VHH binders against Protein SUPPRESSOR OF NIM1 1 (SON1). Designs and how they scored, part 3

Target 1, 370 residues: Protein SUPPRESSOR OF NIM1 1 (SON1), of Arabidopsis thaliana (Mouse-ear cress) (q8ll17)
Amino acid sequence: MALPWELEEDILSRLPPISLVRFRTVSKHWNSLFNDKTFINNHLSRSRPEFIILTNSKIYSVDIIDHNNIDPTIRLHEIPTYDIHSRGTDLNRTIINTCDEFLFYNYRYWDNMTALWNPWLRQVRWIEYANQEFCVFGLGYDNSRPEKVYKILGHLFCHGKVLRDQKVVIYECASDSLRFIDRPEDDDWPITETAKRSNVSLNGNLYWFGCSNYENDEYYIRIFDFSTEDFKPFCLLPCQMSHSTDELVLAVYKGDRFSLLKQCSVTREIGVWVTKERISNDNGNGGEGVEWLKLMTLSKPNLPKLFGTVSYFIYGKTLYMCNGDDETALACIYIVREDVCKKFQIGSGNINCRHCVYTPNLLSLPLFIG

## First folded at step 4 (VHH)

Design m2 (from d5 with A33D G53W; framework vhh_8k46_1)
Fold by ESMFold2-Fast, scan of step 4:
Structure m2 (fold): chain B 370 residues (1-370), chain A 123 residues (1-123)
Amino acid sequence: as target 1 above (370 residues)
Amino acid sequence: AVQLQASGGGFVQPGGSLRLSCAASGFTFSSYDMGWFRQAPGKEREFVSAISWSGGSTYYADSVKGRFTISRDNSKNTVYLQMNSLRAEDTATYYCATEYTVEWGDTVTYDYWGQGTQVTVSS
């Protein structure tokens, strides 16, 4: 509680996790601090989201240097892949996403393994599921219980079956049990291809865009609730599609809310909305009374035409986006605000980069996932 | 642009053999799973075989197991289908496809490029 210690804690809580990990070996005092829940939570609350870029051979963290009155710059930091490759993993067919505060790493098609990963703490937990061919949609847990019981939502890989013919399943990691999930009574497919790339994890549940009328491009946010193990409508969107080719992207905002990005495919104008209140888990009724606030409208002559997998986050008054370049098809970072519209190419060759948004943190992985 | 050119079809008698080739261009071939599909007149397209990006895993429809062998040469950007013990019911136009797995067909879409190659098995 003395001022010198108070200042030391405040300074350390603002440092990147990679710097803090190096200091853990120096002092028993600092190692104790980095295991303190209050310190860990304070550090997380001050941590800025960043992009994680997955190539065929390497993983990068994107450090965006964006200072007042200085042009933004990009620095790529390679994240060692040794921990992932220890399982014979090839990055060529992997998907990278998040489950709450952790990276969620899964094999794209064949492999019956997935991982929950904190790359800065060098912690990885592998989940192996019943030696079955299983296409992972996402990872979640029953948030109504004190212990996190992880479950995988996905579908059985049926060779020669298109997406629409797949059987939806849930795999419970702790019990090594696989069970079939009933399809919703709506005409929408429970798990779309777009949703597999753009689902978001929040409070142990998965969220993505559902379509209430495919012919009229009417969209809403859908939830899979891991406590009740069912699909439900969650809330309406604050906006309507202008064209069927418009882009919609869902993201987590400030760790406990949603943000929504919509781009008009014709004008390239971008709107961004956020939920006013924290998203609550209320036995699947948490979407009742969801209110949206429009944060920004961006109409710049050099905005990209968004397509495929789009990652973005908002920090301060700036929109940060990761998407392919429409001229080169290389992965690019876009930094957009009132006074800035900058583009940085980060892809190489004709290789599609996979990417997600990740907030660096000091949270330890659960001891048991399955 | 992604292009897949299937070739090697023809007329063959029952019990005969054919080797199909699929030449790929416009993408990083070694990073993608490849599949073979076929379509007979008046029928829906059906899965025949698939091979992982590395060549380490292969899959076959029950109707062709033990008779067909899929392989690939990443240095030549080519996937092959060796068809042995051909039957009249194998008569179809054969197509090669990329991203045939669960994520196949949603990304502006890399399937059935070109006219395929006709295989006719008749006595």
Scores: ipSAE 0.000, ipTM 0.237, lowest interface PAE 12.6, mean pLDDT 74

Design n1 (from c3 with L107S; framework vhh_8dlx_2)
Fold by ESMFold2-Fast, scan of step 4:
Structure n1 (fold): chain B 370 residues (1-370), chain A 123 residues (1-123)
Amino acid sequence: as target 1 above (370 residues)
Amino acid sequence: EVQLVESGGGVVQPGRSLRLSCAASGFTFSSYAMHWVRQAPGKGLEWIGNIYYSGSTFYNPSLKSLVTISRDDSTNTLYLQMNSLRAEDTAIYYCARELDEFWSGYSDAFDIWGKGTLVTVSS
């Protein structure tokens, strides 16, 4: 006797993507279910974020075991790289981030290609572009249209120019065309290494920290809107810098909101804020209506001094962070809440460990051609 | 004044070796990753390799067996050693400073370039 379909669907929507992919071979009914947009979206909404760690030789996902226990632990799962190695990939020259629901995979040093990757479905979509001087900042799409028209935001290197004088460009994937856009008249250069490390993708747009006053370390969230192809302020932060060396990290929360992490560089105290409502890019002054809620304050003697690229996510009442150890510079996972503070060292060797937060899902990669 | 000045180019015969230098001034050289890039006549820009502030090097796989990058932080100088030169190595060679922060994970952005030094491989 089969389970009621509603209960079956609910159970299946909570399983990891790898388990679901295996079940597609078992039944036409299950294969049909796993291709249903409602099921795929419901599964994504229930999926827990995980860390993706890129070393010089391998890629790992980090699984958190017994997350509600006082003694949680981690397990590393190697992600096969055969999909990306088919292009002669060198992991030492590879950057990994996310574009909404997909891994965004970029070659370093003008390797003339980038990709969207779903490692659990073993799907990869390569974008190759003719200009070898094109440097990718991020990927997005026009969210005002039913069809997702993917575009890459970046810049071209110009000999004898400083970075601030280089031209901002949009590469449109479907038409294989490159267009120049005017750089904002303000003194802030939006396409910097800091912005590359701290940008987040949400609803087809890119978001990162802008600075409104360098003397007072006044920051805000800036948007690049792929529908209008412009840079603009989005919203204010819920907190102020205590020191110029304080760390600020932006992330996506529950798929449709922002979270913000701030660490005081002197005390190492961490504050975490989340937006109360879903992020909306409507024409009612953009982010003027964004309200923040302080989710947690963490003050533990063994908190790390955060620096460089910081990846984090929130699950329940627990903060999970990936960053280098402030004494050894080796990559570590930190699991922190009021009753727990655990540190796990990841591997040994290169201090330039690349990492991001990824939410496993059943979404098929988009078509870049009409 | 931030400046990079390449030197050591010229006409060389095939099969010989050549060392290029890049003199840096106006910034704390030891804190930055440095790159070598070349442009052959009628072709686009080709990345040769880089050296991080830590001394770690990465090379274009097509060139790895033929080139070595090194640095001398005491003299603010970057070097490119080239061996077994071929006619196809004829190019203008540039050094560039990377606009990268500690532990960025990105190293493809450059903010300062030299004027370049021409290397011509001919018999």
Scores: ipSAE 0.000, ipTM 0.353, lowest interface PAE 11.4, mean pLDDT 75

Design p3 (from p1 with R35G S59Y; framework vhh_3k1k_2)
Fold by ESMFold2-Fast, scan of step 4:
Structure p3 (fold): chain B 370 residues (1-370), chain A 122 residues (1-122)
Amino acid sequence: as target 1 above (370 residues)
Amino acid sequence: QVQLVESGGALVQPGGSLRLSCAASGFTFSSYDMGWYRQAPGKEREWVAGITSSGGSTYYEDSVKGRFTISRDDARNTVYLQMNSLKPEDTAVYYCAAETYYDEFGLHYDYWGQGTQVTVSS
């Protein structure tokens, strides 16, 4: 390029990762730029989140075209699965989420393998564990070490017992070792159905909703700390449940904060809150002093009744949601703000299709050794 | 109470065929992936074949591909393993299992049968 470096960087930082990957071999200058931490972080800060949808046979990213003076629309782009191995085309046993800005892929069928995956850079890091009785809940890392030490939180089967009676375990990826951990005194089992649907990874730790009183619907955010390997309360919610059937969904906001979505099950009104400050990695300060800001209240007559697995993100002043349609049982994308309420059905999907939020990026996969 | 009962194991000559059956009870059979495993004397239990809950996808270990066929009959709560072109190396106790999967109702667990002996010798 004949442009000044600063203009060149600004233009390139606004391009999709797939376009940038194609340019790496064109110039040593551009290849060096794409490995620069400042450029990578600047690009990430400008990237819009997108939905990743798993059907029975394919993985798609949802491209949302939503800008001033036009009606929003969506386009599905198939993500090639060449980087991940599969046992045929059946993805029904695949769990997909995010960890550390990477896709977390767990193919639970024959091989009990998990992966961290950057599909745009075509990088994959496999974690293979030799225990067929191990059920994955989530992935994190020991953030107290200079190199990230990745660990999987899960449980081992006790045949003939219900989920709450299963043994809780940590699998440490670098040492290929499995350890039992004590269950928290406040719960029969720390992982609830709500936690399975709305757990999030941030700064190497795993976060989800705990309940201090089921009769009164008193919820809080709890943490599993992968450095100390313990369960503890993290912070209080900014809102109260109006009905026991209300939906609560936790998400990461702007890479370093939380967002919380609550839908009243009766009115279908949606409230969205975000944390005011960055979530600290300091275990001594924990969640003390976490302050929430109510970002929006949405009260539209045609809002869906949210249920099951809900994925959402906020970009600008717009709420984007992915959930099954309660009338058709098809996966739908909802785009909601003051002047817009649009619904897009995913034609070949179904209510059991898996989905998560992913922000395309240029981050290289970490090592599992440390 | 969950039960898996394998049958059909026998002594067969090399190149012969056998059909194994696994009768399931005590759970919603049509909701479970089913699989076959085998264990030879002095060796670890090895996965052989799998079939999804829908019956739409089947999977095989490389050494049995083209020789073994897994199938299911949800009306009879039964999974089958058709074994053709049997080799002495196929000699093992064969187990059926109901595999783990995730759905909107949570995680479903693995269940195992007691096994059926297959011996391939002259």
Scores: ipSAE 0.000, ipTM 0.192, lowest interface PAE 12.6, mean pLDDT 74

